VHH binders against FAS1 domain-containing protein YDR262W. Designs and how they scored, part 9

Target 1, 246 residues: FAS1 domain-containing protein YDR262W, of Saccharomyces cerevisiae (q12331)
Amino acid sequence: KNVVNLITFKDSNGKLHKRLAPEEIPPRLHNSQVNSYPLGYKGMRDFSRPAVNLDDILGTQQRKQQEFLAELSPLSLESKLSLVNEVQIFASYVRNDVETYNKVSDPNEDLIIIAPTNRAVSQLTLKPWQFPNNIDKLESDGATEKELDTAIQENISKFVRSHIVVYNDDKNSYKKVSPGCTLLQSIDFTESKKSDSETGGDILLKKEGEVYYVASSRDEKFHAVESIENGSNGVILMVDFTLVGP

## First folded at step 21 (VHH)

Design u2 (from q2 with E57K)
Fold by OpenDDE, fold request of step 23:
Structure u2 (fold): chain B 246 residues (1-246), chain A 121 residues (1-121)
Amino acid sequence: as target 1 above (246 residues)
Amino acid sequence: AVQLQASGGGFVQPGGSLRLSCAASGRIFSRYAMGWFRQAPGKEREFVSAISSSGGKTYYAKSVEGRFTISRDNSKNTVYLQMNSLRAEDTATYYCAKDDYASDSYYFDYWGQGTQVTVSS
């Protein structure tokens, strides 16, 4: 039995939301998941693998001390996400996408997670599980429980995968748009490609001075990264917007 | 819109027991964490208990730990709160809540109608 506190926050519309405080151990996936895989990764990171370096990605020479800390962090991004109170909606979705969860838990992955704040997610007109598959329409059309569950899972997966980049330490896999600005591909973007030759990306990462900015390539509206968390297998960039919306 | 119907409230003496039920309308009940909150007159609504979508995880306020037990039956779209060793300070309107994000996020901002629990000698 876990004793927890309630956290209260207001969205941009002044609506009050309540949430339980973060727990150290994430909840188990519910049995209704189409793909039931064991949770957790027991492997250790290969120490010969360098930590994800944002400045390297951006072509900016400043090795920040933060990168050194990332190399020393024994915690995976999965563990780190569970500790960041401001992104727990997103974290919960990560846990509900088995494939993504496995990646985020893999100490030998290299990931950039653009984690939207709870506030950002709550400001959406629809919740992430409600789009792009129109759940209400499916219900009205007489969808089965299984069909609804599948559609919801697809929505969740798409949302999460749109906010995570697999960094393969291949600079050629990313496009530099301008000095200090790089075009990245989310997992969702990569999976949606019609051909391997398709160029482009869906996430812009920029650095101005000491501040990192993120934007969707769709609208190129840059938002400042509020905080950075380093893990053994990548970095979390906390942002007060979502890269995708209904 | 999803409806939450709470029931099982009533009058009990200190040390007594009650079992609250909350029936949820809608589909895919098994994807939503559920919770119980309570509000006493002149006080803010406070967290009582929560349960994960699968029932594998349960959470309690410190004030009710060891006395209250939350459970659920997904086949019936129902969440329960067994309240034992009731105290006068447990007197409140109890509200059922549903997770809004279908991912065990434990965000609760939707409430059903409350059921009154009165503990008095």
Scores: ipSAE 0.767, ipTM 0.907, lowest interface PAE 0.6, mean pLDDT 86
Fold by ESMFold2, look of step 22:
Structure u2 (fold): chain B 246 residues (1-246), chain A 121 residues (1-121)
Amino acid sequence: as target 1 above (246 residues)
Amino acid sequence: AVQLQASGGGFVQPGGSLRLSCAASGRIFSRYAMGWFRQAPGKEREFVSAISSSGGKTYYAKSVEGRFTISRDNSKNTVYLQMNSLRAEDTATYYCAKDDYASDSYYFDYWGQGTQVTVSS
């Protein structure tokens, strides 16, 4: 039965937008998500692995509720993304990048997802599929359909991977910059390094009081995290800005 | 830039049929989800139907399910709405819209011109 309703929301500029309700948009079925075996690898998390804890990454005092909530979160980040109304554009891009989709569905990954709101994405002067490859210019220069499709996919993948950190407990995933401020490497940053001697990052995470803040390392302009969703394989930080833009 | 051109509206009697078309200009049409919306006089614009970029998934408002069929032809950059068993309540201006994020987000923020459908005995 394909009977659905459309919901309406306002962006931060007051413009009305319409979309299908998230529960009416089924998740994309993928091989990494289908478990045809009893006790399959993808359906089980190693209980000895601790949950992702933002206060450990920041070196700040931990709150018991965050740690407890992470232990009680049976849903993957893939499932959580599909249920968060305010990030459905970003969630659709995650589904559009097979490698990233596999990671967010994998119970043995540990991820930090910095998910821009629909408001943040819709306010960009170019859509994420239009940059950094200039699609309009490629088209005017006579690019083939395959060349355009490839360039669009690269844009989507770069946008998604610029917002996701694969956390691990070593120097490659984060570097503490100062008390309460940590530099993180997105998947895109890690894949774009010129050399292994480059130990910087593209994302700053900061905690002031009880509020978390995120910035691009390029402009260091911090934005408050609006909400935190814990999943079985990581955490989603919802923000009202994008880490990369036109 | 993409343009959306809706056509095929007209006057029909109750129980009649119409087929609406929406031609999209240009580029990478096969990456866009598409939708149909309608607006009756004095009412808010409402959802009618949507189709995924590949055409593999279709969605309908409850009021039109079983009577309307959405389809697409990616080789012609066109989306169709076959409207059967039309009723007076289906009288509205019909608009096509595209998912401007190229990802089956079903976030319809780009709209074409409307075409009028009038069902009257």
Scores: ipSAE 0.518, ipTM 0.779, lowest interface PAE 1.6, mean pLDDT 80
Fold by ESMFold2, look of step 21:
Structure u2 (fold): chain B 246 residues (1-246), chain A 121 residues (1-121)
Amino acid sequence: as target 1 above (246 residues)
Amino acid sequence: AVQLQASGGGFVQPGGSLRLSCAASGRIFSRYAMGWFRQAPGKEREFVSAISSSGGKTYYAKSVEGRFTISRDNSKNTVYLQMNSLRAEDTATYYCAKDDYASDSYYFDYWGQGTQVTVSS
């Protein structure tokens, strides 16, 4: 058993929430942890490979500081998600999608995670597990427990995968629209497209001055990135909105 | 919609035991993390215990560690709180709550009606 405290906080709308303190929520890893695997290789990243750099993705002018690399965290995105207090609801959904969690935990992936804050998720009129499949309607239509559970899992998977980009230098996986503005494909977009020749994307990433902005490509309503967390296998962009909603 | 019905409260002497139950109406109960909270008159609600959706992880406030045990039976849509070695300071209305995000987020926004526990000689 584990003894923890639950804290209370107000969201941006003044709604009161209670949660376990993030430091007291233990990460649950799928892989066993031993001092030595028999093969001795799983989970090691090739450190000669450059970390994800947003300015390279955006094609903006000139890198500002080489010393920025000395401040990079060696922690994986999996570790970062478990430690960043402001995104704990989103992080819980990532852990509940095994395929996505495996990518976030893989040191050889390079990811851009657009992580909605707890405030952003709590402001939704429906919880991410309730849409786009209408769970109430499925129950009224006589869906079994297994069918409901599958529909809920699809909702959760679509929500998390709509917020995560696999960075790929293949020019077909993302497109620079202009200096400082790039169209990206979420995992969900990539899995939903009809062929590899289909171009486009569902996420816009923009830099103006020293501030990064994110929008859905559908509405092009840009929101400022509130903070950036660099990890060994990518970056987390914290935003106060969700890319998909009811 | 899910409704939560807490029961099993009552009067107990110090050192005694009591078992609370929380019956959840509705489906997909096995996706909800569940929690117990308590509130004494004039005080704010206080976390007591939580359990993951599968039952594989449990959490306790320091004040109840080793004395209380949370458990669940997903086939009965029920969460239990076994309270042993009860003390006067455990006197409160006990509430069960559910994780509204269906993901073991432990953000409890939905509350059942409470059950009174009174520990007095």
Scores: ipSAE 0.475, ipTM 0.751, lowest interface PAE 1.7, mean pLDDT 78
Fold by ESMFold2, fold request of step 23:
Structure u2 (fold): chain B 246 residues (1-246), chain A 121 residues (1-121)
Amino acid sequence: as target 1 above (246 residues)
Amino acid sequence: AVQLQASGGGFVQPGGSLRLSCAASGRIFSRYAMGWFRQAPGKEREFVSAISSSGGKTYYAKSVEGRFTISRDNSKNTVYLQMNSLRAEDTATYYCAKDDYASDSYYFDYWGQGTQVTVSS
């Protein structure tokens, strides 16, 4: 084994936790961040927008009145993501991409986040900051510190944006391919679709029985969703695999 | 690959001070959060302190808060742990750790070799 299964922090009582300051903010761009205040000053959610419901997206029968329970979850996906220890690495990458972080914090966005677990990320042969730009080769070829930083940021942004779907209630953001199976577009897919080898989307979402499954449309290898966190502006589907890799 | 070299351990009396250093190789050190952990014989490895990649945020275990100070010098690729008011219960092997995800995840899965700190009369 080449990865020690130790967690990021243990307190003096032996319990795992992360000691981030409660007021932690995302990295700044050269133009400064768009919002300097806590989330309470980012505005109110448009009350006409219903909560994200996976059965509506899939075209399946709703169960257990989950729709109105999601409306009773006042925490944003940013708050939920920062509290789920199992996705700590992915959450840190979301904070590193200011544009995505702003969407995750925005009460008037609706997102589906396919959040890979720490185990899934740690088992990759290259870390998300190392691909698709080959950082070791750029360094050996004499890249400047700024060029390396830009390439690393591009790698991180692509990884993050490949795992997040902006849900729109119109028909141009997803396609129901059969009952219980829907093709979705990640943010990265939407920003990159200039050359066609896959039309319509890069993520498949499926429900079989009470269990949700996710696959990349490229390999169609479905993995079970391990847990679902509902937030005020969308849902987090925790999975034990990554949608993109080296 | 980045190598971590911890140093500065030794024998010290209760109430004394030591400063640990951890040197890292590599040109992107400024993107890594860094941490200190310790392990006494027969105990689990425990968190001591962590510092963000920029040095702007620091974190401490309750048992060392106010006595230990973490700092870094990104121009020297080095993180430090200043340990004051040392107690017998601080006796342990101290490990420097790197957040190898380059995002201040504080998920430490790369370890340096440890340095022994012994606090006794």
Scores: ipSAE 0.520, ipTM 0.786, lowest interface PAE 1.5, mean pLDDT 78
Fold by ESMFold2, fold request of step 23:
Structure u2 (fold): chain B 246 residues (1-246), chain A 121 residues (1-121)
Amino acid sequence: as target 1 above (246 residues)
Amino acid sequence: AVQLQASGGGFVQPGGSLRLSCAASGRIFSRYAMGWFRQAPGKEREFVSAISSSGGKTYYAKSVEGRFTISRDNSKNTVYLQMNSLRAEDTATYYCAKDDYASDSYYFDYWGQGTQVTVSS
């Protein structure tokens, strides 16, 4: 049996929360090796592919690509998510969406993950598994267990995929709006658009001074990125808000 | 709406046993990780045990490992805590909690009413 400790914290409303320490979060079965492996790689990365660089995406200051690569962590974004205790809920959703988990674990993907904090998620009036499909109504209408599970999984997947961008240097995944401000397409946006001819995006990223900001394109309310974690296959931007809500 | 009801507390002598139950309402119980916590008077609430949504993973505080066993029956929407070899230090109000994110996050932010366990000769 596993012997563990939980950490306790209070939120801004005085409500007590308890969670597993980050090193004690149960790994998914197929990825325990990634969390233990010093480099965190599942397979070999094709280093002919350029790494994600936020300044390139924004059109701001430049560094040599080789110098930037030397600064990257050898750990995958999957491993990095497991280490950042402030995003424990979001990380659990990534692990529960197989398609997203595969991308986050793939050394030859390039991702931007906009990871909401536990505080941001816990303050939602509905939990991510409860919207946009109305789970309470489905239960009261007599939905089968399979119908409920499907609706819940769809809700979780949409929430996770609204916070993750697949970066490609073909410009279909982003469009520079102005100097230092770029419109990005989440996985959910890409999967929801009617055709490849559709353009636009659902996420704004900007840099002012040395600080990065993220907003939903719907309301354009920018929030400062609280921290940035670089991994072997992309970057995690921690934010204290969610890009989608009930 | 999901409700949690802990029961099975009582008075027991040192070395004795009790089995606590936590009944939950709702059809998606099998998606929740569940936990047991306890609080003695004047002390902070502390972790006792947790179990994954499927029941395949269990976790225990060091103070109870080997004496307590957590289990669940998803067909009955119930989590159990079998408490053996009880000691005076186990005297507390015991609470069950759920991981209300349906994801085995082990981020417990919803609590039931407690049940009192008193271990005294």
Scores: ipSAE 0.499, ipTM 0.768, lowest interface PAE 1.7, mean pLDDT 80

Design u2 (from q2 with E57K)
Fold by OpenDDE, fold request of step 23:
Structure u2 (fold): chain B 246 residues (1-246), chain A 121 residues (1-121)
Amino acid sequence: as target 1 above (246 residues)
Amino acid sequence: AVQLQASGGGFVQPGGSLRLSCAASGRIFSRYAMGWFRQAPGKEREFVSAISSSGGKTYYAKSVEGRFTISRDNSKNTVYLQMNSLRAEDTATYYCAKDDYASDSYYFDYWGQGTQVTVSS
């Protein structure tokens, strides 16, 4: 039993929204996932591994400050996500994808998390669990509970994995498209590849001055990163948009 | 559209008990966190309790902690609020709420019709 605080806000339509304050919430495991994925990761960061550095990825000169911050962040990105109030919807989805949760919890992973704000997610015409599998259509077509659950899980997984990049030291995995702009591959993109040799990406990252920007490669509409959180196993870039939509 | 039907409200004396129920329409009830809120006349709607989709986690307002118990039956698409040791201050219209993100995000966007609870001697 927990005593909790709520955040209350009204949207542009005057609708009342209530949200619990961030807290330690364990991941939700579905019956179908229990047998397929181990839960949790316990371990320490191998300090011989370099920290994720955005400037290194972008080839920009501000290398030293990010490295320093990363070294001072002993918490994994999983822990960090739980502390960022503005991205708790996204964080909840991370917790609902066991494989992703384990990655984000692994101190020896190297990840770039593009975390959409609660506002960004709430502004979608459909909730992340409702696309790309059309849940309403499935219901209308007489889908079973299991089928719906599977489709919903796929939607959630696709959504969260579209916002996370596994950083590989192999520079060949990323493409510089212009000075200070790099094309990255989300986990979802990587998983959707027909072959390992397939080139491309779905996430654009650039830096102008001191500001980082993120865009989908689909529309190349750049949005400023609102904040950056460093973890032991990567970085969180908070953005006020979603990389994917209905 | 998801419908939430609350019931179980009524008149009770101080120290008495009530059990509220909220039946949710729709599919995949087990993916959604549920909550209870209340609103007294002239006051803002306030949080009372919440429960995770699986029922494994429960949350309470400080004012009701130790007296109220939230539970759910996913097979019946129903969430419950057991209210014990009721006080005059508990008098309010109680509202059932549903998370709409299917991930225990505890963003409550759906509200049912209220059920009146009146605690009076």
Scores: ipSAE 0.759, ipTM 0.909, lowest interface PAE 0.6, mean pLDDT 86
Fold by OpenDDE, fold request of step 23:
Structure u2 (fold): chain B 246 residues (1-246), chain A 121 residues (1-121)
Amino acid sequence: as target 1 above (246 residues)
Amino acid sequence: AVQLQASGGGFVQPGGSLRLSCAASGRIFSRYAMGWFRQAPGKEREFVSAISSSGGKTYYAKSVEGRFTISRDNSKNTVYLQMNSLRAEDTATYYCAKDDYASDSYYFDYWGQGTQVTVSS
């Protein structure tokens, strides 16, 4: 039993929302996944692995190695996400996708997480669980509870995986769109590929001055990264928009 | 639109017990966290308790910890609040709330009608 308080926040429309304070919440496990969920703390990060470096993939001025080391956190991205109040809706979805949760908890992964703010998620006309599978239509068509559950899970998984990139330390693996702008592939994008030969990406990352910007490749509307959180196994870029929408 | 119907309120003496129920309409009840709030006259609405979608995790306000127990039956689309050792200060209108993000985010956007609980000698 946990003693908690609620946090109240206003959305862009002035509507008040109440949310529980951040807590360590275990991932939601489906019955079929209970046996496959690793219960153990995944070991320590291999220190021989290079840290995620956004400037390297952008070809921008590299931070001095000493400064970079000072910013390294011993906490995994999973732990870091739990501490960032502004992205807890997204964090809850991460916990709802077992595969993603395992990745962000793995100290030997390298990830870029583009985390939308609570505000950004709340501003969507539909909630992330409601698209791209049209849940209302499924319901109206007489879908079973199991069918609805499956569709909802798929929506959640797609939403989360569309906001996470597996980092590659090979600079040549990234497509440069322009100087200082790189095309990235979300996990969802990579999973949707029909063949390994498919080139492209769904996320644009650029840097102007000291500010990073992120956009969907669909509309190329760039949004400034509001904050950056470093984890032992990657980086969180907090943004006030969602990369996907209904 | 999701409807929440709370029941079980009433008059009790100090030290007494009540059990509140909230029935939720809609589908996929098992994906949503549920909560209870209360509002006393002249006071702001305050958090009382919350429960995860699976029922595996529960949360309480400090003022009710050890006295109140939240539970749920997903087969009945119902959340419960067992209130023991009731005090005068527990007198309030109690509201049921539902998370609407289907991920145990505990963002409560839906509210039911209140049920009155009065603790008095």
Scores: ipSAE 0.769, ipTM 0.910, lowest interface PAE 0.6, mean pLDDT 87
Fold by OpenDDE, look of step 22:
Structure u2 (fold): chain B 246 residues (1-246), chain A 121 residues (1-121)
Amino acid sequence: as target 1 above (246 residues)
Amino acid sequence: AVQLQASGGGFVQPGGSLRLSCAASGRIFSRYAMGWFRQAPGKEREFVSAISSSGGKTYYAKSVEGRFTISRDNSKNTVYLQMNSLRAEDTATYYCAKDDYASDSYYFDYWGQGTQVTVSS
């Protein structure tokens, strides 16, 4: 049925927005991507694989509760993202990056998704598709539609991939910087080959007491995680900021 | 700034039909989901219909389902609303809207000028 409800929300500036209620929306396929990535990944998780555990990552050894929650969720992070109303802008961008969509849909991946709230995204001076490639400038310089589309896609991909970590237990790329604080690498960071930089990552994850905090390694301004959602293939940390900006 | 220009409104009798059009300025129209809203005097603006950037998905308010059809032509940067079997309660100013996120987020936060639709005997 094509019948839907809209919800109205105010952003931090008091501007009213109307959005569709969360629904399962298929990823947007670009012509250039049709042959590159399969759609509709369906499979079962290898149950021999342990669930992503934040406390294990942080070395705080509070294993029991997170493992329990992860085991109870048969839904992939892709499915979970679609259910979290507060992060639907980010979720839409995930669906617009086919490679990322496939990853978050893969039950055998292990991911940490730092999902910015709609409010956080709306507070940006530019929309995520508008940076870091300056779309207005490209247009003014006479860029073709194809060039603009490519630049927009690159911006979207970069934004999404900056907020997602592929976690591997065997990956020596993560650094514990202090007790309860770990430096992680986003997908974007790993792709940019910045791993050889003095900074071994771009995302800081910290736990103080029972509260998790996330920061960019750039400014080390920690923000509390507002909520945690467990999926079959990882965890979503909802935060009221973006890890990257214009 | 992107401009939305709606047209096609007018006076019709109950049971009549109208076709609204909304032309969008700017580039990369095909990345934006589009929508129609309406506002009657003394009432809040309400959702009417939405269409995905590719046109593959359409959404309708319950009150217009089966009577209204949303479509788009990306080559013309235009979204349409075919309104059939019009009723008196469909009388409103109709607004074209787009999401600003270029990802079919369906966050409508940009509105064009309205076009008046009046259904009366």
Scores: ipSAE 0.750, ipTM 0.901, lowest interface PAE 0.7, mean pLDDT 86

